VHH binders against Band 4.1-like protein 4 (epb41l4a). Designs and how they scored, part 3

Target 1, 289 residues: Band 4.1-like protein 4 (epb41l4a), of Danio rerio (Zebrafish) (Brachydanio rerio) (o57457r11to299)
Amino acid sequence: FYCEVLLLDESKLILTTQQQGIKKSTRGSVVLDYVFSHVNLAETEYFGVRYCDRSHQTFWLDPSKTLAEHKDLIATGPPYTLYFGVKFYAEDPGKLKEEITRYQFFLQVKQDVLQGRLPCAFNISAQLAALAIQSELGDYDPYKHTAGYVSEYRFVPDQKEDLEDSIEQIHKTLLGQVPAEAENNYLAIAKTLEMYGVDLHPVFGEKQAEYFLGLTPVGVVVYKNKTQVGKYFWPRITKVYFKETQFELRVLGRDCNETSFFFDAASKTACKNLWKCCVEHHTFFRMPE

## First folded at step 4 (VHH; framework vhh_8pnl_2)

Design g26 (from a1 with E108Y)
Fold by ESMFold2-Fast, scan of step 4:
Structure g26 (fold): chain B 289 residues (1-289), chain A 124 residues (1-124)
Amino acid sequence: as target 1 above (289 residues)
Amino acid sequence: QGQLVESGGGLVQPGGSLRLSCADAGFTFDDYAMAWYRQAPGKERELVARITSGGSTNYADFVKGRFTISRDNAKSTLYLQMNSLKPEDTAMYYCAASEGTYETSGTYVYTDYWGQGTRVTVSA
């Protein structure tokens, strides 16, 4: 068995039968333990590894199931590609206990911005990127950081020269900010963005209208186009159900009457994955304090 | 999907043991959470034990340490090993399978498909 785990710092962890004893009968928890040990991570509850099927649908590796039971993963390899990442986003990552945990969150959020999962207005993009540069390069030094140095780095999907100029200007103002401080400031800004920590799932409503369901620390948010059209807090959601491709949320209104909302996923596999992610988010974020 | 078929019930003396089995009727067993429920005459049906598709188990307090739920995915069969049986365990025992139901009170609703039941009688 040959697994490549892509880490948030762009390095790869190779797990094999020969070196780690990984087999099809190995449980997901064993793979996760190797990854957590490798990145030196103790606050593991926020993290997981995901994989993609042939349709580019992503799934989280189930720690309780064997690798062989992940049929969509087995169909993709060998080699089997896994992606390490944040599964549950802390509402305030600055309060995470260990610097290494905050660093992994920083890397994940930076990737989210780069890949367009966390959209940012121009001024926020420039501020975030400047903090990332400060973390990587330290204080601005005109001798070392010659014109165009920012162009060596990528921070957004469509990075243009005007953004790079703004990044350089802001980097010059961050003198004395050490890497951990810059990373914490990055997370302090990013946590306030609307799409921070939102797990998006494409669904269809009435008459095949396209929506996204966003699973968040506070509840389920319904998006149409890029606009929020519904929001259901976890304590108000009384039931989450799926059957075939149909997903159901039952929500308690302020009048204490329940209303069911129905959505269709593109496939039974996508629908079951949405349901599982929804249950896991509710379980994680209902914990006291 | 088709009906679940329970077997293994019978008459046993207090302190005795029984092993219940539940075979599928042709659905995809591996994908379902499975449970055993029971219903005594004149009482409501109650959860005895459940097992997830990955093998995680949970038990009602009144059977902990006495009953063991297990599954064999290769045989599409669910089991309930019942030890140290008491007269109050007398009931019809039902196998149940469900997919995709969760209540945010922290309770899964596991009952999409029910078997016909198997009778367990514990008496002298």
Scores: ipSAE 0.012, ipTM 0.313, lowest interface PAE 8.9, mean pLDDT 85

Design g27 (from a1 with E108F)
Fold by ESMFold2-Fast, scan of step 4:
Structure g27 (fold): chain B 289 residues (1-289), chain A 124 residues (1-124)
Amino acid sequence: as target 1 above (289 residues)
Amino acid sequence: QGQLVESGGGLVQPGGSLRLSCADAGFTFDDYAMAWYRQAPGKERELVARITSGGSTNYADFVKGRFTISRDNAKSTLYLQMNSLKPEDTAMYYCAASEGTYETSGTFVYTDYWGQGTRVTVSA
C-alpha cells in the first residue's frame, strides 16, 4: 500500500506497508496519527486529511473506517493521494493555544486565497500577500529584494503586475514584524472575510435553481449567485436529514416554530457527504471544550 | 446489506439487571440513529430509548433512571443497560436504525431497519 499525503507546506509525507505497516485494513485514525506526529500537532481536533474521487468530489478520511471501506479512494490508486488540511476553522485563529497550530492555519488560509476559495478585494489581497512575504523573507531589503522579486511568488489565482506593485509597496511598510507576528496579522485580517472557513456544497432548490450550502463556524449559510440568501445558526438547527439525494435542514425560528428547508444534491454520494459534513460541523461548533 | 441482530434477553427476577446488545452485521453503523423499542403481549410496540449518531439520548418516562442506552461505533454495537427491572418490563425488545437522521433532541423521524427482537421476562 502506497499513500502520498500532501502537506500544507507543499511537502509530501509517504506512508507505505513496508515502512509504517499501512494496509487496506488500516483505520483512518492510524493514518491521521502519522500525519499529526509528522507535523508536530497537539491541537489535532481542527484537522483532517481529504481525498478526491474521479469526479473531483472531496471527502474527509473517516478515522473509524478502514482504508478499504473508502471505496472512492481505493478506485483512484495506487498510489493513493491524501491532502492534509483544516477541517474545522477556528472563528478566531489568534486564540489557538500553540504557535504550530496557528502556523498550520496560516498555511491553509494562504492556500485558500491562492486557490480562490477565499476571495479578497484587491487591497485586502495586497495586504495579505505582503504579510505572507514578510513572514517568508523578513524585512524589505533593497540590496536583496530587487525590482520584480514579488513575481516569484503566487498569492491569488490571477496575479497581475498591479497587484505585485501594491504588494511590494506594502512590504516596505512592515519593517520589524517577525514571522509569527506577520502570520498572526494575516489570520486577523483573513478571519473577517465572508468566505473564511466556509465549507461549500453545491445543491439545487426548487426548479433546479443552483445554490451552495456553506458550513461555517456559526451555522449554515445559503448562497445564490455569490450572495447570502439565508443563514441558520447551529443552536437553531434541530434536525439534519438525508434520503437518497434529498437533504433536509430543520430550523427553529424566532417565533419558536420549526421550518424545514429541502435541497437536492447531485448524487446520493454527494448528499451523504454533505449530511456527514453538516453533522460533524454541528457537533464541533455547538459543544463546549 | 446490513441486518440488525439483538441479543442479551432472558429471564430475570424483579430488581435484577440485563444488558441488551444489537449488532449491525453490515457496514455504516456510525451513520445511524439507533433506538430500542419494546412490545408486551397484546400491546402496541412502544419506544424505550433513542440515541443519535452524535450521541444525544432520549428516554421514555417509564424507564428514566433505570435504563441507559449507549453505542460503541468501533464494534458497530448498540446497548441497553436495564437496571431495577420490574414485571411490567416483560416484553420483546427490538433494535431500530435510521440512516441520515441527526437531531439534537434524539427524535426519530423515520425507521429504516428493524431487528427481529430479543425476549425479556421479569418474574419471580
Scores: ipSAE 0.046, ipTM 0.477, lowest interface PAE 5.1, mean pLDDT 86

Design g28 (from a1 with E108I)
Fold by ESMFold2-Fast, scan of step 4:
Structure g28 (fold): chain B 289 residues (1-289), chain A 124 residues (1-124)
Amino acid sequence: as target 1 above (289 residues)
Amino acid sequence: QGQLVESGGGLVQPGGSLRLSCADAGFTFDDYAMAWYRQAPGKERELVARITSGGSTNYADFVKGRFTISRDNAKSTLYLQMNSLKPEDTAMYYCAASEGTYETSGTIVYTDYWGQGTRVTVSA
């Protein structure tokens, strides 16, 4: 068995039968344990390893299943590619106990901004990128950081000169911030953004209208044309059900009556994945009452 | 959904063993959790054991340590190994393909679609 795990710092962890004893009968939890040990992570509950099938559908590795039982994963290799990342985003990542946990969150959120999953207005993008530069390079130094130094780094999908100029100007104001402080400030800004920690799933409503269901720490958010059109808090969601490609969300209203909302996923596999992610998010973020 | 076809039922003495099988036709077996239910005459249908698509199992208290549920996704077949059978185990045993329903109280409830059943009789 030959498996490559891509880490958030862009390095790879290679797991094989010869070196680690990884086999098709190995449970996902064993793979996760190797990854967590390698990155020196103790606060593991926020993290997972995901893979993509041939249709670009993303799945989280199930700790209780064997690798052989992940048929969509087995169909893609060998070699098998896994991606380490944050599965459940803390509402306030600055309050996570260990610096290494906060650092991994910083790397994940920075990747989310770079890949467009966390959209940022120009001014916010510049501030975040300047904090990332401060963390990487330290204090601005005109003898080391000569004209064009920001251009060697990528922070957003379509990075242009205007943004790079703004990043440089902000970097000059951050004198004295140590890396951990700059990373914490990055997370403090990022956590306030609308799409921070939102697990988006494409679905269809009536007459094939396109929506996204966002799984969040507080509940399920329904988006249409990038606009929030519904928000259902976890304590009011009484049922999460799926059948074939149809996903059902049942919500308790203020009148103590339940209302069912139906959405169609693109495939049975996507629908089951949405249901599983929804159950897992509710379990992780449940209020104790 | 495909057709569920149970087999392996029969007459056995107390303390004996039986292995039930359930074959599912088609391409959906791997996408479903699978379960065994039973129903004795004049009683309601009750869950015996459930196995998720990933192999996680749940057993009713009255069969723990005696029965083992397993699945073979390559053969689209579900099994129930029944050991140390008791007269109280006498019932029709039904195979079910299960769909997920999550209650926010923390309970996962499954909606089941049953086959035709196979009879198990444990004689005193």
Scores: ipSAE 0.011, ipTM 0.318, lowest interface PAE 9.5, mean pLDDT 86

Design g29 (from a1 with E108L)
Fold by ESMFold2-Fast, scan of step 4:
Structure g29 (fold): chain B 289 residues (1-289), chain A 124 residues (1-124)
Amino acid sequence: as target 1 above (289 residues)
Amino acid sequence: QGQLVESGGGLVQPGGSLRLSCADAGFTFDDYAMAWYRQAPGKERELVARITSGGSTNYADFVKGRFTISRDNAKSTLYLQMNSLKPEDTAMYYCAASEGTYETSGTLVYTDYWGQGTRVTVSA
């Protein structure tokens, strides 16, 4: 068995039968323990390891199942590629106990911004990128940071020169912020953004209208054209059910009236994954902080 | 006959213990919310204990503190550990699975698979 775990700092952790004793009968929890030890994480509950099936649908490695039981994963290799990441986003990552945990959140959120999963307005993008540069390079120094130094880094999907100029100007104002401070300031801004930590799943409503269901710490949020059109708090959701490609939320309204909301996923596999992620989010965010 | 097979029932003295098991026999066990129900002669079937796919548990008041529901996803098996058994616990015990169901209220709305049941008799 040969698997490569891609980490948030872009390094790889290689796990094999010969070196770690990893086999198809090995449980997901054992793989996760190797990753957590390698990264030096104690606050592990926020994190997981993902894999992609042949249709590019992403799944979280189940700690209680063997690798062989992850049939979609087994079908893709060998070799098997896994992706380390934040599975459950803390509402206030600044309150996380250890610096290494906050650093991993910083790396994840920075990747979310870069890949367009966390959209930012121009001014916010510039501020976040400047804080990331401060963390990486330290204080602005005209003798070390020559013209065009920002262009060597990418922070957003469509990075243009006007954003790079703004980033440089902001970086010059951040004198004295040490890396951990800049990273904490990054997370303090990012946590306020609408899409921070939202696990989005594409679905269809009536007449094939396109929506996204967002799984969050407080409940399920319904988006249409990037606009919030519905919000159902976990205590109001009485049922989460799927059958084939149909996903059902049953919600308790005022006067104890129940309303069922139905959505269609693109496939049975996508629907089952949405249901599983929904159950896991509800379970996680019930835990006392 | 169904895909769920219960075992572990029997005759036990008051104050005794039994452990019931339910094997999945060929479906994706990990995706199901699982429950134990019981039915005494001449009574309606009632919920004893429930466990979600994520492991959250709920118990009927009359068994709370005496019974423990658990699941072993690696073995595709559901368990009910019954301690301090009373004569009123005498019933047929049924394993139930709900495909794709999770309820924040703690009530199973849809039950897809039922086992054949296993008999528990508590008598002197």
Scores: ipSAE 0.011, ipTM 0.275, lowest interface PAE 9.2, mean pLDDT 85

Design g3 (from a1 with T52W)
Fold by ESMFold2-Fast, scan of step 4:
Parts: structure tokens; sequence; C-alpha cells
Structure g3 (fold): chain B 289 residues (1-289), chain A 124 residues (1-124)
């Protein structure tokens, strides 16, 4: 068995039968334990590894199931590719206990901005990128950081020279921030963005109208045309149910009446994944208090 | 379409024990919430015990401490261990499966599949 785990720092952890005894009968929890040990991560509850099926749908590795039971994963390899990442985003990552946990959150959020999952306005993009440069390169030095040095780095999907110029100007103002400070400041800004930590799932409503369901620390948010049109807090959600491609949320209103909201996913596999992610988010975010 | 097949029912003396089994032919058994219901003559079906896909369990007050629900996902089998049986436990026992149900407030879950039942008689 040959498994490549892509880490957030872009390195790879290779897990094999020969080196680690990984087999199709190995449970997901064993793979996760190797990854957590390699990263030196103690606050593991926020993290997981995900994989893509042949249709590019992403799934989280289930700790309780064997690798063989992840049939869509087995169909893609060998080699089998897993992606380490943040599964549940802390509302305030500055309150995470260990610096290594905050560093992994920093790497994840930086990837989210780069890949367009966390959209941000020009000025915020420039500030975040400058903090990332400060963390990577340290203080601006005109002898080391010659004209165009920012162009070696990518921070947003469509990076242009005007953004790079802004990044350089902000980097010059960050003198004296050590890497951990720059990373903490990055997370302090990023946590305020609307799409921070939102797990989006495409669905259809009435008359095939396109929506996204966002799974968040506080509840389920419904988006239409990039606009929030509904928000259902976890304590008010009394049931989540799926059958075939239909997904149902039952919500208790302030009038103490229950209302059911129905959505259709593109496939049974996508619908089941949405349901599973929804249950896992409710379980994780219900328990802190 | 799944078929649930119950077994293990029978006649037992008060204070005795029985173990019920329910076999599921479906290949996604471990994703189902599984339950045991019972129905005594002239009464409605009532929930005895439920086990969620993650292993958490709920019991009716009248069986707490006496009955234990468990599942073996590798064998696609649900169990109900019944101890300290009472004449009031006499009923037809039904296995039930619910795919994709998660309940946060105690609202009753939809049941997708029912077994045909196995009879339990507790008699002196």
Amino acid sequence: as target 1 above (289 residues)
Amino acid sequence: QGQLVESGGGLVQPGGSLRLSCADAGFTFDDYAMAWYRQAPGKERELVARIWSGGSTNYADFVKGRFTISRDNAKSTLYLQMNSLKPEDTAMYYCAASEGTYETSGTEVYTDYWGQGTRVTVSA
C-alpha cells in the first residue's frame, strides 16, 4: 500500500506497508495518528485528512473505517493521495493553546485565500499577503528584497502587479514582527472574513435554483448568488435527514413551530457527504459550551 | 430496498435472558441508525432502544439497566441483549433501520426499513 499525504507546508509524508505496515485493513485513525505525530500536533480535534474521488468530490477520511471501506479512495490509486488540513475552524484561532496548532491554521487559511475559498477585498488581500511575506522572509531589506521579489510568491488566484506593489509597501511597515506575531496577526484578520471556516456544499432548491449550504461553527447558512438568505443555529436544528439526493433540515422557529427545508444534491454520494459533514459540525460545535 | 431479518425470540421464564439478532443484507449497514421496537397485543409500537451509526445509544426508561443494544458493522448485524425479563416485556420485537437520520431534539426519526418481527413471550 503506497499512500502520499500532502501537508500544508507543501511537503509529503509517505506511508507504506513496508515502512509503517499500512494495509487496506488499516483504520483511518492509524493513518491520522502517523500524520499528527509527524506534524507534532497535540490539538488534533480540528484536523483531518481528505481525499478526492474520480469526480473530484472531496471526503474526509473516517477514523473508524478501514482504508478498504473507502471504496472511492481505493479506486483512485495506487498511489493513494490524502490531503492534511483543518476540518473544523476555531472561531478565534488566537486562543488555540499551542504555537504549532496556530501555525497549521495559518498555513491552511493562507491556502484558502490562495485557492479562492476565502475571498477578500484588495486591501485585505494585500495586508494578509504582507504578513505572510513577513513570516517567510522577515524584515524588509532593500539589499535582499530587490524590485519584484513579491512576484516569486502567490497569495490569490489572479495575482496582479498592483497587488504586488501594495504588498511590498505594507511589508516595509512590518519591521520587527517575528514570524509567530505575523502569523497571529494574519489569523486575527482572516477570522473576521465572512467565508472564514465555512464548509460550502452546492445544492438545488425549488425549480432547480442554485444554492450553497455553508456549515459553520454557529449553524447552517444558506447562500444564493453570494448573498446570505438563511441562517439556522445548531440549537434550533431538530433533525437532519437525507434520502437519495434529497436533504432535509428541520428547524424550530421562535414561535415553537417546526419548519422543514428541502434541498437536492447533485448525487446520492454528494448528499450523503453533506449530511455527514453537517452531523459532524453540529457534534463538534455543540460541545464546547 | 433492504431486508431486515430478526431471530432469537422465544418463550422464557421471568428473570431469564434472550439475545435478539437482526441481519441486514445492505452493504451500507454501518451508516444506518438502527433500532429495536416492540408491539404488545392491542398496543402501538414503541421504541425500546436505538443505536446511531457512531455507536451512541438511547434506551426507553422501561428497559434501562436490563437491555443492551449493540451492532457489529463487519457482520451487518444488530443485537439486543435482554436480561431480567418481565411478563410486561412480552411483545413482537421489530428491527428498524433509518438511513441519513440525525436527531438533535428528541423528535421521532423516520424509519426506512422494518423487519417482520420476532416474538418474545415471558411467562411463568
Scores: ipSAE 0.095, ipTM 0.498, lowest interface PAE 4.1, mean pLDDT 87

Design g30 (from a1 with E108R)
Fold by ESMFold2-Fast, scan of step 4:
Structure g30 (fold): chain B 289 residues (1-289), chain A 124 residues (1-124)
Amino acid sequence: as target 1 above (289 residues)
Amino acid sequence: QGQLVESGGGLVQPGGSLRLSCADAGFTFDDYAMAWYRQAPGKERELVARITSGGSTNYADFVKGRFTISRDNAKSTLYLQMNSLKPEDTAMYYCAASEGTYETSGTRVYTDYWGQGTRVTVSA
């Protein structure tokens, strides 16, 4: 068995039968333990390891199941590529206890912005990128940071010169911020963005209308044409069910009556994955009675 | 296609123990939430215990502390360990499989597939 785990700092952790004893009968929890130990992470509950099937659908490695039971993973290799990342986003990452946990969140959110999963307005993009530059390079120094130094770094999809100029101007104002401080300030801004920590799943509603279901720390959000059209808090969700490609969400209204919402996923595999992610989010973000 | 087959039932004295098994012949067992139901003569089927694909368990109040539900995905087998058996536990015990159900209200259980049952008799 040969696994490459891509880490958030862009390094790789290689796990093999020869070095770690990893086999098809090995449980996901063993793989996760090697990853957590390698990155020196104690607050592990927020994190997981993903893999992609041949249809580019993403799945989380199940700690309780063997690698052989992940049939879609087994079909893609060997070698097997896994991706370390944040599975459940803390609503306030600044309250995470350990600096290493906040650092991993910083790396994840920076990747989310870069890859367009966390869209942000021009001014916010410039501020976030300047904080990332401050963390990486330290204080602006006109003798070291010559014209065009920002263009060596990528922070957003389709990065343009006007954004780079803004990043440089903001970087000049951040004098004295140490890396951990700049990273904490990055997270303090990013956590306020609408798409922060939103796990999006494409679905179809009535008359083949396209929607996305967003799994969030507070509940399920329904998006249509990039606009929020529904929001259901975790404590109000009484049932999550799927059969074949149909996904059902049952919600208790303010009048204490239940309403069922139905969506269709593109495939049974996508529907089951949506259901599993929804159940896991509800369990993680469960509110006290 | 896909049949659930229960075994392990029998006659036992009050206070005794039994271990029921349910073999999944032809399903993708690990994809399903599994449950044990029972039906006493002249009564409706009632939920005894349920286990999700991820291993979370729920028990009826009348069996808490006495029965343990477990699953072995490698063997595609569901188990019910029954301890401290009472005459009131006498029933036909049924294995059930449910696809994609997660419910917080606890008022209804979706059941897609049923086994044929195994009989448990508790008497002196």
Scores: ipSAE 0.069, ipTM 0.490, lowest interface PAE 4.6, mean pLDDT 86

Design g4 (from a1 with S53W)
Fold by ESMFold2-Fast, scan of step 4:
Structure g4 (fold): chain B 289 residues (1-289), chain A 124 residues (1-124)
Amino acid sequence: as target 1 above (289 residues)
Amino acid sequence: QGQLVESGGGLVQPGGSLRLSCADAGFTFDDYAMAWYRQAPGKERELVARITWGGSTNYADFVKGRFTISRDNAKSTLYLQMNSLKPEDTAMYYCAASEGTYETSGTEVYTDYWGQGTRVTVSA
């Protein structure tokens, strides 16, 4: 078995039968333990590893199942590619106990912005990128950071010169911020954005109308054409059910009456994945501490 | 396709304890909400305890404080620890599984699979 785990700092962790004893019979929890040990994480509950099937659908590695039981993963390799990442986003990552946990959140959110999962207006993008530059390069230095230095870095999917100019201007104002401080300031801004921590799943409503269900720290949000059209808080969701491609949410209203909402996923596999992610989010964000 | 097999039943004195087990023989156990039901002769089958895929538990009022439901996904096994057994606990105990169902209220039950049952007799 040959497995490449892509880490958030863009390095790779190689896990093999010969080095770690990883086999098809190995449970996902063992793979996760190697990853958590390697990145030195104690607050592991927020994190997981994902894989991608041949249809580009992403799934989280199940800690309780063997690698062989992940049939869609087995079909893609060897080598098998896994992606380390944040599975459950803390509403306030600044309150996470350990610096290493906050650092991993910073790397994840930076990747989310880069890959377009966390859309940002121009001014917010420039501020976030300048904080990331401050974390990486330290204080602006006109002798080291010559014209065009920002263009060596990528922060958004369609990065233009006007954004790079704005980033440089903001970087000049951040004198004295140490890396951890710049990273914390990055997270403080990013956590306020609409799509922060939103796990999007494409679904269909009546007459094949396209929607996205967003699984968030506070509940399920329904989007149509990038606009929020529904929101159901976790404590009000009384049932999550799927059968074949149909997904059902049952929500308790203020009048103590339950209402069911139905959506269709593209396939039974996508529907089961949506259901599993929804149950996991509900469990994580409703647990008493 | 999937098969549920219960074990651990038997004869016990009032005040005694038993531990029931339910093992699956081929479906993915950890994808299912699991429950224990019981049925005494001439009575309807009734819910004893339920554990959701997310680990939330729900108990019938008549067993609260005496019974504990738990699951071991690594062993694909569901358990029911029964303490302070009473003659009225005498019944056939059934394991049940439901796929794709997650409920926080525990008021509605969808059951996809049933086991054959294991007999519990509480008698002097």
Scores: ipSAE 0.139, ipTM 0.558, lowest interface PAE 3.2, mean pLDDT 86

Design g5 (from a1 with S53Y)
Fold by ESMFold2-Fast, scan of step 4:
Structure g5 (fold): chain B 289 residues (1-289), chain A 124 residues (1-124)
Amino acid sequence: as target 1 above (289 residues)
Amino acid sequence: QGQLVESGGGLVQPGGSLRLSCADAGFTFDDYAMAWYRQAPGKERELVARITYGGSTNYADFVKGRFTISRDNAKSTLYLQMNSLKPEDTAMYYCAASEGTYETSGTEVYTDYWGQGTRVTVSA
């Protein structure tokens, strides 16, 4: 068995039968333990490894299931590619106990901004990118950081020169911030953004209208045309159910009566994945302090 | 598909205790709400206790304070700790699994899979 785990610092961890004894019969928990040990994580509950099927749908590796039971992963053929990442986003990552945990959150959120999963207005993008540069390069130094140095780095999907100029100007003001401070300041800004920690799942409502369900640290958010049209806090969600492609949320309203909301996923596999992610988020965020 | 396999039943005196186990013999049960039902001869199956994927529990009124349902997802095992047993608890006890159902309040009785049962006899 040959497995490549892509880490958030862009390095790879290679797990094989010869080196680690990994086989198709190996449970996901064993793979996760190797990854956590490699990146020196103790606060492991926020993290997982995911894989993509041939339709680019993302699934989290189940700790209790064997690798062979992840049929969509096996179908992608050897080598098997896994992606390490944050599965549950802390509402306030500044409160995470270990510096290494905050560092991994920083790397994940930075990737989220780069890949467009966490959209930012121009001024916020410039500030976040400047903090990321401060963490990587240290204090601005006119002898080392010559004109155009920012262009060697990518922070957003469509990075333009006007953003790079703004990043450079902000970087000049950050003198004295050590990497951990810059990373903590990055997370303090990013956690306030609407799409921070949002796990989006495409669904259909009445008359095949397209929506996204966002699984978040606070609850389920319903989006239509990138606009929030519903929000259901985790303590108010009393039931999540799926059958075939139909997904149901039951929510306790302000009048203390329960209301059911129905959505359709594109496939039974997508619907089961949405249900599992929703249950896991509800469990994690309902009782976290 | 896999099977649910119950164990731990037996003969016990009134006031005694038993611990029932239900093992997932081939499918991942942490995706499932799990339950214990019981059936005495000539009676319908009745819900004893239910536990959701996340660990939320529901109990029938006749076992509250005496029975405790728990699950170990890493071992794919469901448990029922039965204390202060009464002759009325004599029944065949069945493990049950429901896919796609997760509730934080109330009880869902939809069931996808049943075990073969384990017999509990409370008698002097």
Scores: ipSAE 0.227, ipTM 0.610, lowest interface PAE 2.7, mean pLDDT 87

Design g6 (from a1 with T52Y S56R)
Fold by ESMFold2-Fast, scan of step 4:
Structure g6 (fold): chain B 289 residues (1-289), chain A 124 residues (1-124)
Amino acid sequence: as target 1 above (289 residues)
Amino acid sequence: QGQLVESGGGLVQPGGSLRLSCADAGFTFDDYAMAWYRQAPGKERELVARIYSGGRTNYADFVKGRFTISRDNAKSTLYLQMNSLKPEDTAMYYCAASEGTYETSGTEVYTDYWGQGTRVTVSA
């Protein structure tokens, strides 16, 4: 068995049968333990490892199942590519106990902004990117940071010169912020953004209308045309069910009546994945400890 | 698609014990919530016990402390250990599987697949 785990700092952890004893019969928890040890992470409950199937659908590695039981993963390799990341986003990452945990959250959120999963207005994008530059390069220094230095870095999907100019101006104001401070300030801003920590799943409603279901720290949010059209808090969700491509949420309203909301996923595999992610989010965010 | 096959029913005296088994002959067993239901003549089918894919269990009040539901995912088999049997436990016992079920408040669960049942008779 040969797998490459892509880490949030863009480095790779290679796990093989010859070096680590990884086999098809190895449970996901063993792979996760190697990753957590390598990253020096103790607050592990927020994190997981993902893989992509041949249809580009992403799945979390199940700690309780063997690698062989992940049929979609086995179909893609060898070699097998895994992606380390934040599975459950803390509502306030500044309250995480260890600096290494906050650093991994910083790297994840920075990747989310870069890849368009966390959209930001122009001014917020510039502030976040300047904090990331401060963390990476330290204080602005005109002898080291010559004109155009920001262009070497990517912070958003379609980075323009206007944004780079704004980043440079803000970076000049951040004198004296050490890396950990800049990273904590980054997370303090990012946590307030609407799409922070939102695990989006494409679904269809009535008459094939397109929606996204967002799994969040507080509940399930329904989006249409990038606008929030519904929100169901975890304590009010009484049932999560799927059959084939149909997904059902049963929610207790303020009137104490239960209402069922139905959505269709593009495939049975996508529907099962949505259901599993929803159950895991409900379990994680409903009862701490 | 798949088939559920119950076994282990029979005639037993009050206070006796029986172990019911349900073999899953075609499903991805470990992903299903599994349950035992029962139906006495002239009565509605009622839930006896349910076990979720993660191992959490739910029991009807009338069997709590007497019956134990368990699953063996490696063998794709569901069990119901029935102790201190009473005449009121006389019924057809059905194995049921539910795909993608998760409950937080004990609300009604969709049942996707049923077995043919196994008969339990408790009589003096």
Scores: ipSAE 0.092, ipTM 0.507, lowest interface PAE 4.5, mean pLDDT 87

